# Designs tried in a protein design chat: VH-VL binders against Probable nicotinate-nucleotide adenylyltransferase (nadD). Part 23

Target 1, 199 residues: Probable nicotinate-nucleotide adenylyltransferase (nadD), of Chloroherpeton thalassium (b3qyz5)
Amino acid sequence: MKKIALFGGSFDPPHYGHFALCTLTRELFSPEKIILSISKNPLKGSANAPEAHQLAMAKLMAEELGKTGPVFEVSDWELRRAGFSYTIETLRHFHAIEPNAELLLCIGEDNYQIFEKWKAYQEILQLAHLVVFARSGTQGEQQSSRIIPPERYTWVQLDLPLSSSDLRREIAEGQDWQAKMPSSIAAHIAAHRLYQNEK
Short names: E, the ipSAE of ESMFold2; O, the ipSAE of OpenDDE; V2, 0.75 times the mean of E and O plus 0.25 times the DockQ between their complexes.

## First folded at step 10 (VH-VL; framework fv_fasinumab)

Design R2 (from Q3 with light chain S30D; at its last look DockQ between E and O 0.76; V2 from the best seeds 0.71)
Fold by OpenDDE, look of step 10:
Structure R2 (fold): chain C 199 residues (1-199), chain A 120 residues (1-120), chain B 107 residues (1-107)
Amino acid sequence: as target 1 above (199 residues)
Amino acid sequence: QVQLVQSGAEVKKPGASVKVSCKVSGYTLTELSIHWVRQAPGKGLEWMGGFDPEYGETIYAQKFQGRVTMTEDTSTDTAYMELTSLRSEDTAVYYCATGSGSWPYYFDYWGQGTLVTVSS
Amino acid sequence: DIQMTQSPSSLSASAGDRVTITCRASQGIDNYLGWYQQKPGKAPKRLIYDASSLQSGVPSRFSGSGSGTEFTLTISSLQPEDLASYYCLQYDSYPFTFGQGTKVEIK
C-alpha cells in the first residue's frame, strides 16, 4: 500500500534533527513521499520567523533532503487556511487528496503522552498510523498507552537533542548554531537577520 | 474530580491592572488546560483565552491580545489571568474553566467566579 | 470567527412543557458544540458536549441534537429547577464562541 508520511509543526528553524527524523522515516517505512506541513503560529510577533521565511526555510530543507533520496514536499495548506488548524483537519485534507494512501503521522513522544488531549484523537487514529519518536532515556515505552492500541503506533527511539526553540535562543544570543542545520538554511537566517531580539 | 477556587472580588480604577487567581485541586495544573471566560453584568459568556495542549501554548482572543496575560504556577497549582489597562467595560465576573480526561474537555469544571468592578 | 446565533433570547414556559433552544453556527463545526446551564448567581454548568452527549449527572430530560450548523437543546419536560440561562459553545476552532444565551423562565 502507498504510504505518505506527515510531519507537522513550525520547523522554525529547520535543523538536522528534522533531517534525521525524515531520513529514519524513509528507512523504516519507505513512504512514497514525506510531507512537511507548516503550521500557523498563534503567537504572532514573537521571536519566531515570519511565515514567509518559515516556508522558505522549509523549502530549502526539502531541497537538501531531496538530494539524499525520496521525495520531500512542503505543504502550506495550513498557512492558507483561516484561523488555526488542528492535526485532524490536516489529516482529513490529505486523506481526501490521497484516499488510497496509508498516512503516517509522525509525532514526538511529548505529544504521544498527551495524545488524548488532541482534537478528535479517535478519528486521527482511524486516519493515520502514528510514528512516535522518543528520546533516549525516556520511559514512554514502559508506559502502556491508555487510548492508543499497539497496532496503531510505531515507537522509534531517536536521541536528538536539537530543538528549534533552543536554536532561536542561540541565534539571538550569538552562540554557535550554524552547524546544526544545512548551510543553505543558515545562510537564509543570516541574510534576513531572523531570530534577533530586536525583532 | 477537579475543583477550581478563584480569588476574591476586586475593585479597580480605570487604567489599573487586575490579576485573578484560580487554584486547582483534585488534579495537578500540569494535567489540565485552564481557560478563562468572563461575563459582564446581565450579559452573556465571553471566551478570553486558554491553554491548548495540542498547540502547546496559550491562545488569546484577539479582543484581549496585548492586554491579557495568562500564566501558571505549577508549584502551587494556581493559574492566573492578568488584565491591564482596565476599562469600565471590563466590569464582569471572570471564570476559570477546565476539563479533565480526554478531548473534549471544554468545560466540565468551573471556578466560582471573580467579580472585577472597574469604576472611577 | 465563528458566530453562534442562539434563539430565542428568552422564553417563558410552564412546568412539564417541552422547551427547545436553537443554536446556529456561521459555518460547519461538525459536532463540536456544548450546551451550558447557568442558574442565577452561579457558574455555568455543562449539560451537553459533542452536540448530543449528556454530561454525567445531568437529568435525562435534557438532550442535544444536530450537526454542522444547526443544533438544538431540548428539555422534554421543564421543571421548576430548570430556571436558568442557557448557552451554546462551539469549540471547533479558536476563538471559542458562545451563543447569546436563552433565558428560561417558569410560569
Scores: ipSAE 0.822, ipTM 0.922, lowest interface PAE 0.5, mean pLDDT 93
Fold by ESMFold2, look of step 10:
Structure R2 (fold): chain C 199 residues (1-199), chain A 120 residues (1-120), chain B 107 residues (1-107)
Amino acid sequence: as target 1 above (199 residues)
Amino acid sequence: QVQLVQSGAEVKKPGASVKVSCKVSGYTLTELSIHWVRQAPGKGLEWMGGFDPEYGETIYAQKFQGRVTMTEDTSTDTAYMELTSLRSEDTAVYYCATGSGSWPYYFDYWGQGTLVTVSS
Amino acid sequence: DIQMTQSPSSLSASAGDRVTITCRASQGIDNYLGWYQQKPGKAPKRLIYDASSLQSGVPSRFSGSGSGTEFTLTISSLQPEDLASYYCLQYDSYPFTFGQGTKVEIK
């Protein structure tokens, strides 16, 4: 049974929290592929990296992750679309490419809590199994949903206090940031002076 | 049992701004996705923008981009729509609208509407 | 932008008549279409969502059908209280767009 896991995000920048999530997914589910799907529309302020750099850093992340198993890929499909890209559209795309694969959709707990508000969420559940990464609430107390059948998701506890938004601030303010990501990504940020708002 | 109560009618001159409020009761504002729709006298409905919970941002119709701002005050459960650089063509009834359920939540609850008249 | 074209723009029918209003999208929108009723001086009211799902509390004489680009709202037996304007709304992609509306008059 072929499994393909999907991680959506801006990876702006990538950090060891992303690495931990991807590595844990590989160990728990043994997917044939893990796709890092780059989201399109968060980039309007000077505090974010341009899309081309987000893609470049995601590729560096996939290279680093691939050192322990060559199952990681980056997809720019969402970036190449006109307009806004919803998860249901991304799932339809990958389902069309791999109709016989089980798709695992990896999301955070905050998105799980509002999942029924997502466009076409019932079709998402037909196309994919949710993998929910949670760091808040007590184990088990946040896994039940009257709207999402329990067989359609897996709850995974992972407490990693790392954030791209904190990192962007730390880089802009000249704080200690390089140890929170692989050196190849840190070098890319430095070489292109990304996230240097005032300095 | 969502109720949306909007601020009262306003009369403005061209070039001015208006800020319409939408008070939520029965639910908290954070449980809803507020959108704004207007209707010029004798005309059809026109979507202006709204919050998208999956995207996590407010999306504005292009014709209003740069003139409209939609904000929320969760401490008072009140949403706001501000439209600047008013023209006579902006004369309309402005509605806030939302839903209280799962997808699709557009739009089973509406405010009573706020008439904004722009006249020189 | 997805253009929504309603027809007819207005109609006049007798109580008990079957009334059909159509809405055509300029591109495919799957089933992401709602129908709204607006009585004079009132806010709109949702009748149908996802093209064919009846909103709770809406009389069963209202029904919706269609997918892709062609959609219909049917009132199987027009009642005097159905005097209103009717609008379709696509919510497949931003900007969300309404049809121009259909004014229904009871003879």
Scores: ipSAE 0.569, ipTM 0.801, lowest interface PAE 2.0, mean pLDDT 87
ESMFold2 (binder alone), look of step 10: mean pLDDT 89; pTM 0.922

Design R3 (from Q3 with light chain D50Y; at its last look DockQ between E and O 0.77; V2 from the best seeds 0.00; counts 0 for: pae E 4.1 > 2)
Fold by OpenDDE, look of step 10:
Structure R3 (fold): chain C 199 residues (1-199), chain A 120 residues (1-120), chain B 107 residues (1-107)
Amino acid sequence: as target 1 above (199 residues)
Amino acid sequence: QVQLVQSGAEVKKPGASVKVSCKVSGYTLTELSIHWVRQAPGKGLEWMGGFDPEYGETIYAQKFQGRVTMTEDTSTDTAYMELTSLRSEDTAVYYCATGSGSWPYYFDYWGQGTLVTVSS
Amino acid sequence: DIQMTQSPSSLSASAGDRVTITCRASQGISNYLGWYQQKPGKAPKRLIYYASSLQSGVPSRFSGSGSGTEFTLTISSLQPEDLASYYCLQYDSYPFTFGQGTKVEIK
């Protein structure tokens, strides 16, 4: 069966952690493609890049990832919608256009822990198989989910210390950050002076 | 089961602020999504805002944006709703409400309500 | 915003009567619709969630039905203790919105 992996979020900025998640997903599940669905930033501030730059950087990431294997696509569907988009809406969208594909929803452990609070989480479980990425230092794998059947998710242990929020801070503070992402993305950030403090 | 206990009735002058508290028990505040609903005397229910766990932020009704602030103290398992620039039209019973931790279960638990009277 | 049009605004019925309250949403809200009972001087109490799921402890004479844009709360046999106002709530999308309410009186 055709598989499509979905990553949602702002990816602001993309980094080698995201790269690793995608490549590992590719290795484990062999999806036909991986879709990076760019969401609207709920927090407006100078610390975040404009949506246009988020999309540009995501596309750069897609190009970099494309050099290594299967297709990496960027979707701006959520950005084009009015208001915020919930994951269930995104899944409904992709299910509608790819009804014969098995959808893999890739999420972090933090979201997994509060998954039962997500809008229409039951429907999400019907539409997609969860791929949960957990850090090595967490005890998440030792806890059984109250609401997610074991057959509906795959637990993937991956130690990724990188964080977009940390990167934004590092960039603003002039710390060493360039090596934490593809050079093309770093160049984009530098060229457009993204994540700089307004002070 | 969840219990929500709200602070007592308030009488305020126009232009003043009011802060209503909602203490949760049975579950921790971190396990719940607290929302606020008010009801003017003899009128219907009106949603004011609440925490959205998927977005990790509080969503406010546009009507109250800029005038309402919803906060939480996890150390005391207490949620707060502060309404500023009070008007006579703000006279209402204010309720905190929550679900039991699963999305489809808004709002299965309610506080007893807090009457806020705004009068000169 | 999603408008919830509730009808009727009030009704008076006798004990044992079948009572129906309707809510219409201005757009599709799937099944994210709740029904609440509010007795005089009390906080609202959830009767139905997810359009048709009966809240634990609620008498079976209460039922919810509908999907999409039209929803119905039914009391199969009205009891004196059912005197209250009833509200529908959509929680499909923000802002959450209530119906105008239905005041149920017992003859």
Scores: ipSAE 0.233, ipTM 0.710, lowest interface PAE 1.3, mean pLDDT 90
Fold by ESMFold2, look of step 10:
Structure R3 (fold): chain C 199 residues (1-199), chain A 120 residues (1-120), chain B 107 residues (1-107)
Amino acid sequence: as target 1 above (199 residues)
Amino acid sequence: QVQLVQSGAEVKKPGASVKVSCKVSGYTLTELSIHWVRQAPGKGLEWMGGFDPEYGETIYAQKFQGRVTMTEDTSTDTAYMELTSLRSEDTAVYYCATGSGSWPYYFDYWGQGTLVTVSS
Amino acid sequence: DIQMTQSPSSLSASAGDRVTITCRASQGISNYLGWYQQKPGKAPKRLIYYASSLQSGVPSRFSGSGSGTEFTLTISSLQPEDLASYYCLQYDSYPFTFGQGTKVEIK
């Protein structure tokens, strides 16, 4: 059966942690497509890049990842919607486009731990298989996975101490940030002075 | 097992503010999503707002936008609803309510209610 | 906003009677509907969630049915302790909205 993997996020900015997750997903599951779905962030403030730049950087990320195999795409479907969007709506959208594909929803462990609080999470499990990326040395899924059937998720251990929020702070403070992402993305950030004009 | 205990009745003049508390026991506040519902005398139930855990943000009914603030103090496991610029139409019993921590278990636990009377 | 139209607004029935209360949503809400019982001076109590799932500890004489826009609460054999007002709630989208209520009286 055809597999399509979905990564949701703001990618604000993208970094080598995102690259590692995408690359590992490609190697473990061999999906026909990996879709980077740009999400709205309702907690967004002045420290975040405008949505147009988030989309541009995600496209640069997909281009860089695609150099080793053209399975990566970017979707701005969530950004084009009015108001807040929920993951269930995104999954319904891609299910309607590819009803015969197995959807793999790729999430971090912190999202997995609150997954049952997501709107319509049981319907999400009907539409998609979860791929959960967990850090080394975490408490493990048994303490956090009390109501999700084991056949509906795959646990993948990956310890990557990179975060977009730390990067946004490091860029604003003039710390060394460029080595944490591909040069094309670093150049975009510098050229448009993203995250740098605090004050 | 979850219990929600609200602050006592309040009498206010128009234009004042009220802050109703809701103390959680049996769970920690962060394990729950607290919502607020009111009921005017002789009327039905009206949702005022609540925390959305997927987005990590409080959503307010538009009718109350700008007059209501819902906050939480995790150190005391207490949620608060503050309603400002009170009118006589705000006379109601105010309930806090929560789910057992997962969708779609909204409002399976309720506080006892807090009567707020607004008279000019 | 999704309007919930509840019918009837009141009813009176004898103990042992089958009672039905309906809610109609102004747009589709899938199964994201709950039923609540409220006795005078008390907080509401959840009877049914997800349109048809019975809350633990609620007597089996209560049942819910329906999907989409039309929903029904059924009490198969009305008991004296069922004297209350009953409300439906949609929680498919914000703002969450209640029906106007149905007052059930025992003859």
Scores: ipSAE 0.221, ipTM 0.661, lowest interface PAE 4.1, mean pLDDT 86
ESMFold2 (binder alone), look of step 10: mean pLDDT 89; pTM 0.926

Design R4 (from Q3 with heavy chain E57Y; at its last look DockQ between E and O 0.57; V2 from the best seeds 0.00; counts 0 for: pae E 2.5 > 2)
Fold by OpenDDE, look of step 10:
Structure R4 (fold): chain C 199 residues (1-199), chain A 120 residues (1-120), chain B 107 residues (1-107)
Amino acid sequence: as target 1 above (199 residues)
Amino acid sequence: QVQLVQSGAEVKKPGASVKVSCKVSGYTLTELSIHWVRQAPGKGLEWMGGFDPEYGYTIYAQKFQGRVTMTEDTSTDTAYMELTSLRSEDTAVYYCATGSGSWPYYFDYWGQGTLVTVSS
Amino acid sequence: DIQMTQSPSSLSASAGDRVTITCRASQGISNYLGWYQQKPGKAPKRLIYDASSLQSGVPSRFSGSGSGTEFTLTISSLQPEDLASYYCLQYDSYPFTFGQGTKVEIK
């Protein structure tokens, strides 16, 4: 059965942590493609990059990832929608486009822990198989009192210390950050002076 | 069972700021999503903003953006709503509200309300 | 933004009467609608969620129905203690929006 993996978020900026998640997803599930769904930036005028730059950086990431294997696509569907978009709405969208594909929703452990608080989480579980990435040393699965059936999710242990929020801070403070992402993205950030405190 | 206890009534001058507190008990603040709703005298309910766990941040009504700040102190299990540049039209009872269960959790529990009066 | 048009603004009925309040959404909101009761001088209380699910502890005389853009709250047999204002709330998308409210008086 055709599989499509979905990653949602701001990816602001993308980093090698995201790269690792995608490559591991390819290895474990062999999806036909991985879709990076870019969410809206709720913090206008903040330390976050403008949506146009987020989209540009995501595309650069897609190009880098494309050099290593299966297709990596960037979707701006959520950006083009009015208002906020919930994950269920994104899943409905892609399910409508690819009704015969098995959707893999890739999320972090933090989101998994509060998954029952997501809009229409029951329907999400019907539309997609959860791929949960957990950091090493966490006991999320063992301590889980979740109502999510075991057959509806795959627990993937992956220790990735990288954080977009940390990167934004590092960039703003002039710390070492360039090596934490593809050079093309780092160059973009530098060229456009993204994540500076003065902006 | 969740209990929300809000701070007492406030009287403010136009242009001033007010900060209303909402103390949570029965559950920890980290387990809840706090929203704020106000009601002008003799008027209907108006959603001001609140934390969305799926998004992981607080969403504000556009009407109040730039003038309202919602914060939380997890050490005291207290949520706060600060409204600046107060106007007479801001005179209202302000409620904190929350949900404790699975989605949808809007809104299982309400605070008793805090009257904020803005007058010269 | 999604506008919620609630009707009527007020009504007066006798104990035992069947009362119906309606809310119309400016666009489809599936079943993501709640009904709240607010008695004088009190905080609102949720009666119905997901358009038709009765909140725990709420009398069975309250019921909700509808989907998409048309929703109704029904009190099958109005009781004196039901004197209150009632509000619908959509939580399909931000910003959350309430109906204008319906004041229910008892004759």
Scores: ipSAE 0.806, ipTM 0.910, lowest interface PAE 0.5, mean pLDDT 93
Fold by ESMFold2, look of step 10:
Structure R4 (fold): chain C 199 residues (1-199), chain A 120 residues (1-120), chain B 107 residues (1-107)
Amino acid sequence: as target 1 above (199 residues)
Amino acid sequence: QVQLVQSGAEVKKPGASVKVSCKVSGYTLTELSIHWVRQAPGKGLEWMGGFDPEYGYTIYAQKFQGRVTMTEDTSTDTAYMELTSLRSEDTAVYYCATGSGSWPYYFDYWGQGTLVTVSS
Amino acid sequence: DIQMTQSPSSLSASAGDRVTITCRASQGISNYLGWYQQKPGKAPKRLIYDASSLQSGVPSRFSGSGSGTEFTLTISSLQPEDLASYYCLQYDSYPFTFGQGTKVEIK
């Protein structure tokens, strides 16, 4: 069956952690397409990049990842919607485009732990298989399992010490940040002075 | 299972503020999505706002935007609703409500209600 | 905002009667509809969620049906303890909105 993986996020900024997640997904599931779906951030403040730059950096990430095969795409569908979009709406959109594909919804462990509180989560499970990226191994999976049947998710242990929130702070404080992402993305951040406080 | 215990009745003058508390037990506050609903005397139920776990923040009904603040103190497992610039039509019983289950978890547990009376 | 219109506004029925209450949404809300019972002087209690799913601990004489814009709460054999006001709630989109209520009295 054709597989399409979905990564939601603001990618604000992208970093090698995102690259590792995407690369591992490609190796484990062999999807025909991996979509980087840019999400709105409802808690966004002045420390965040404008949406146009988030989209540009996500495109740079897709270009870098695509050097080993053209399976990566960026979607701005969520950005173009009025207001905020729930995950179920995004899944319905891609299901309508690819009704015969298996959708893989890639999420972090923290979101998995509250997944049953997401709008229409049962319908999400009908439309997609969850891929859960987690620091925790089998013990953490058992602690996090609640209602979701084991055949509806795959637990992928991946302990990455990188976060976009930490990077935004590190850039603002003038710490060493450029080594944590591909040079094309670091150059974009520097050229547009993203995430900087006034000097 | 979940128990929601609200603060006692309040009498306020127009222009004042009120802060109603909702103490959670049986679960921690971080496990719940607290919403607030009010009911004027002899009237139906009106949703005021609440925390949305997928959005990750509080949504306020437009009618109350700018006058209401909903906060949480996780150290005491207590949620609060503060309504400012009170007027007589704000006289109502104010409920906190939540659920402990999966979506749609809305409002299988309710506080006992807090009567707020706004009069001259 | 999604308007929820309940019918009837009130009714009076005898114990053992079958009672139906309807709720109409001003736009489609799929099955994202709950039914609540409020006894005099008490907080509301959820009876039905997702239009037709019975809340645990609620008597089986209560049932819900419908989808889209038209919904029904049925009490198959009215009991004296069912004296209450009944409300529908849509939770498809913010703001969440209640119907205006239906007061059920026992003759």
Scores: ipSAE 0.449, ipTM 0.746, lowest interface PAE 2.5, mean pLDDT 88
ESMFold2 (binder alone), look of step 10: mean pLDDT 90; pTM 0.926

Design R5 (from Q3 with heavy chain T30Y; at its last look DockQ between E and O 0.75; V2 from the best seeds 0.00; counts 0 for: pae E 2.5 > 2)
Fold by OpenDDE, look of step 10:
Structure R5 (fold): chain C 199 residues (1-199), chain A 120 residues (1-120), chain B 107 residues (1-107)
Amino acid sequence: as target 1 above (199 residues)
Amino acid sequence: QVQLVQSGAEVKKPGASVKVSCKVSGYTLYELSIHWVRQAPGKGLEWMGGFDPEYGETIYAQKFQGRVTMTEDTSTDTAYMELTSLRSEDTAVYYCATGSGSWPYYFDYWGQGTLVTVSS
Amino acid sequence: DIQMTQSPSSLSASAGDRVTITCRASQGISNYLGWYQQKPGKAPKRLIYDASSLQSGVPSRFSGSGSGTEFTLTISSLQPEDLASYYCLQYDSYPFTFGQGTKVEIK
């Protein structure tokens, strides 16, 4: 059965942690493709990059990932929608396009812990298999979910110290950050002076 | 069982600010998503904003953006709603509301309400 | 934004009567609709969630139905203690929006 993996988020900015998640997903599940679904930024005027730049960087990320193997796509479906988009809506969208594909929803442990608070979480579990990436040192795996059947998720232990929020701070503060992402993305950030503090 | 206890009534002048508190008990703020709803005298309910756990952020109604700030103090399990540049139209009872458990958690628990009167 | 049109704005009925309140959404909201009761001087209380799910502790005379754009709250046999204002709430998407409310009076 054809598998499609979905990563949601802003990827603002993309970093090698995201690369590790994607490449590991490819290795573990051999999906036909991995889709990076770019979400809207709910905060206007924040330290985040404009949506156009988020999308551009995501495409650069997909391009860099593509050099390692097939197939990575960027979806701006959520960006084109009016208002906020929830994961269930994204899943419904891709399920409608690929009804014969098994959808793999890739999420972090933090989201796993509050999954029951997600909109229509039960329907999400029907539409997708959860791939949960957990950091080392957490006891998340030992805590059985009250709402997620074991057969509906795969626990993947992966220590990823990188975060986009930390990178934004580092960039703003002029710290060392370039080595934490592909040079193409770093160049984009530098060229457009993204994540700089307003004077 | 969740309990929400709000601060007392406020009387403010136009242009002033008001900060209403909502103390949570029975559960911690980490476990809850606090929203705020107001009701002008003799009028209906109006959603102002609230925390969305899926987004991990507070969402504000556009009507109040730039004028309202919702914050939380996890050390005291207290949520706050601050409204600035008050005008007479802001006279209302303000409610904090939340839900416990799974989605949808809107809104099976309410505070008792806080009357804010804006008058010259 | 999603507009919720609630009707009627007010009604007066006798104890034992069947009462129906309607909310119409400006666009499809699936079943993501709640009904709230607010008695005079009190905070709102949730009666129904997900269009038709009865909140725990709520009398069975209350029921909700509908999906998509049209929803109804029904009180099968109105009781004196049901004197209140009733509001629908959509929570399909932000901003959350309430109906205008229905004031129910008892004859």
Scores: ipSAE 0.803, ipTM 0.910, lowest interface PAE 0.6, mean pLDDT 93
Fold by ESMFold2, look of step 10:
Structure R5 (fold): chain C 199 residues (1-199), chain A 120 residues (1-120), chain B 107 residues (1-107)
Amino acid sequence: as target 1 above (199 residues)
Amino acid sequence: QVQLVQSGAEVKKPGASVKVSCKVSGYTLYELSIHWVRQAPGKGLEWMGGFDPEYGETIYAQKFQGRVTMTEDTSTDTAYMELTSLRSEDTAVYYCATGSGSWPYYFDYWGQGTLVTVSS
Amino acid sequence: DIQMTQSPSSLSASAGDRVTITCRASQGISNYLGWYQQKPGKAPKRLIYDASSLQSGVPSRFSGSGSGTEFTLTISSLQPEDLASYYCLQYDSYPFTFGQGTKVEIK
């Protein structure tokens, strides 16, 4: 009955693609909360924002999304952990906080295709329902669904041509990047000169 | 059935580097999670690193960080392990192994091993 | 790093004997443990995964048990072809770590 959606990511930077995913999730599933769980970026370098700025931008994203319904929250739990953490550990954490809620784990199609290779994927399926965001039609769904029961996932098509990696490059090269995100986030990037020196 | 065929034995001087290849057949390389394990003569097995499909990246054991690079060439279905700044204690048989099944990582299939001898 | 302590380091037994090899993990690893056999001059071969699941094609005389920090590989009736070194592997967390090995010899 009670639903909580989880989006993991670095949000580095956030963009309207992330907004579309979050908005569609709210419309399709009516969750009581949508948690933006900030992931560590182990390949962090000059091309990535420091964790404090990732957290700040995720909070700006949640504030902007929340203007039409205050269901968005930011979690830095993964950032506080030492070393690498697996999705199963994040799910155990949120399950312990909300044992009576249905957790919706929001993942991309690429992760769906290899989901059976994730640590403790059977327990993940016990703790959460997968929401798979994909550009592919049902053909991508069929290739990987033999292990995942149909009742444990929902396939959601959403094809938006935005990525944080492309944006980081576009910011470094001075291309038109401000229009791909809310102005509050663009202002934060500009004020702190984030993503300069992208190779 | 997957097969992993490794490059031949090598003799190196201290300070040199070595690049061991691992040719995959029976699967394509992108279907596999290639890991590297070494074994010094008369000693046990030591994990060096491997591709983690959940992280989408290669994880290296700390003791080799900065000296090892693991790469893949999908056009030839060949994985590589390069170890630099070789020392005599790096003398070992180096194995590639794959975790092609679902979690947990299985190391279902192993290459035949490549002996790397480091001596001056 | 998770230390895997394997015992004994070597053993010698007669054909038909029941053989037991143990691994202790320095912290809990749930059931994320495998057992590997390595015959002289050969690459390792997986026998057991998830602590107790028998790999397809492995003789049923091999079995695994345990969870948490204590794990056991059992060979119910030792055969001459079981002459090998045996290793446990934890894959709960990086770095993956092997036990030191147990050399099994046939009398």
Scores: ipSAE 0.434, ipTM 0.755, lowest interface PAE 2.5, mean pLDDT 87
ESMFold2 (binder alone), look of step 10: mean pLDDT 89; pTM 0.923

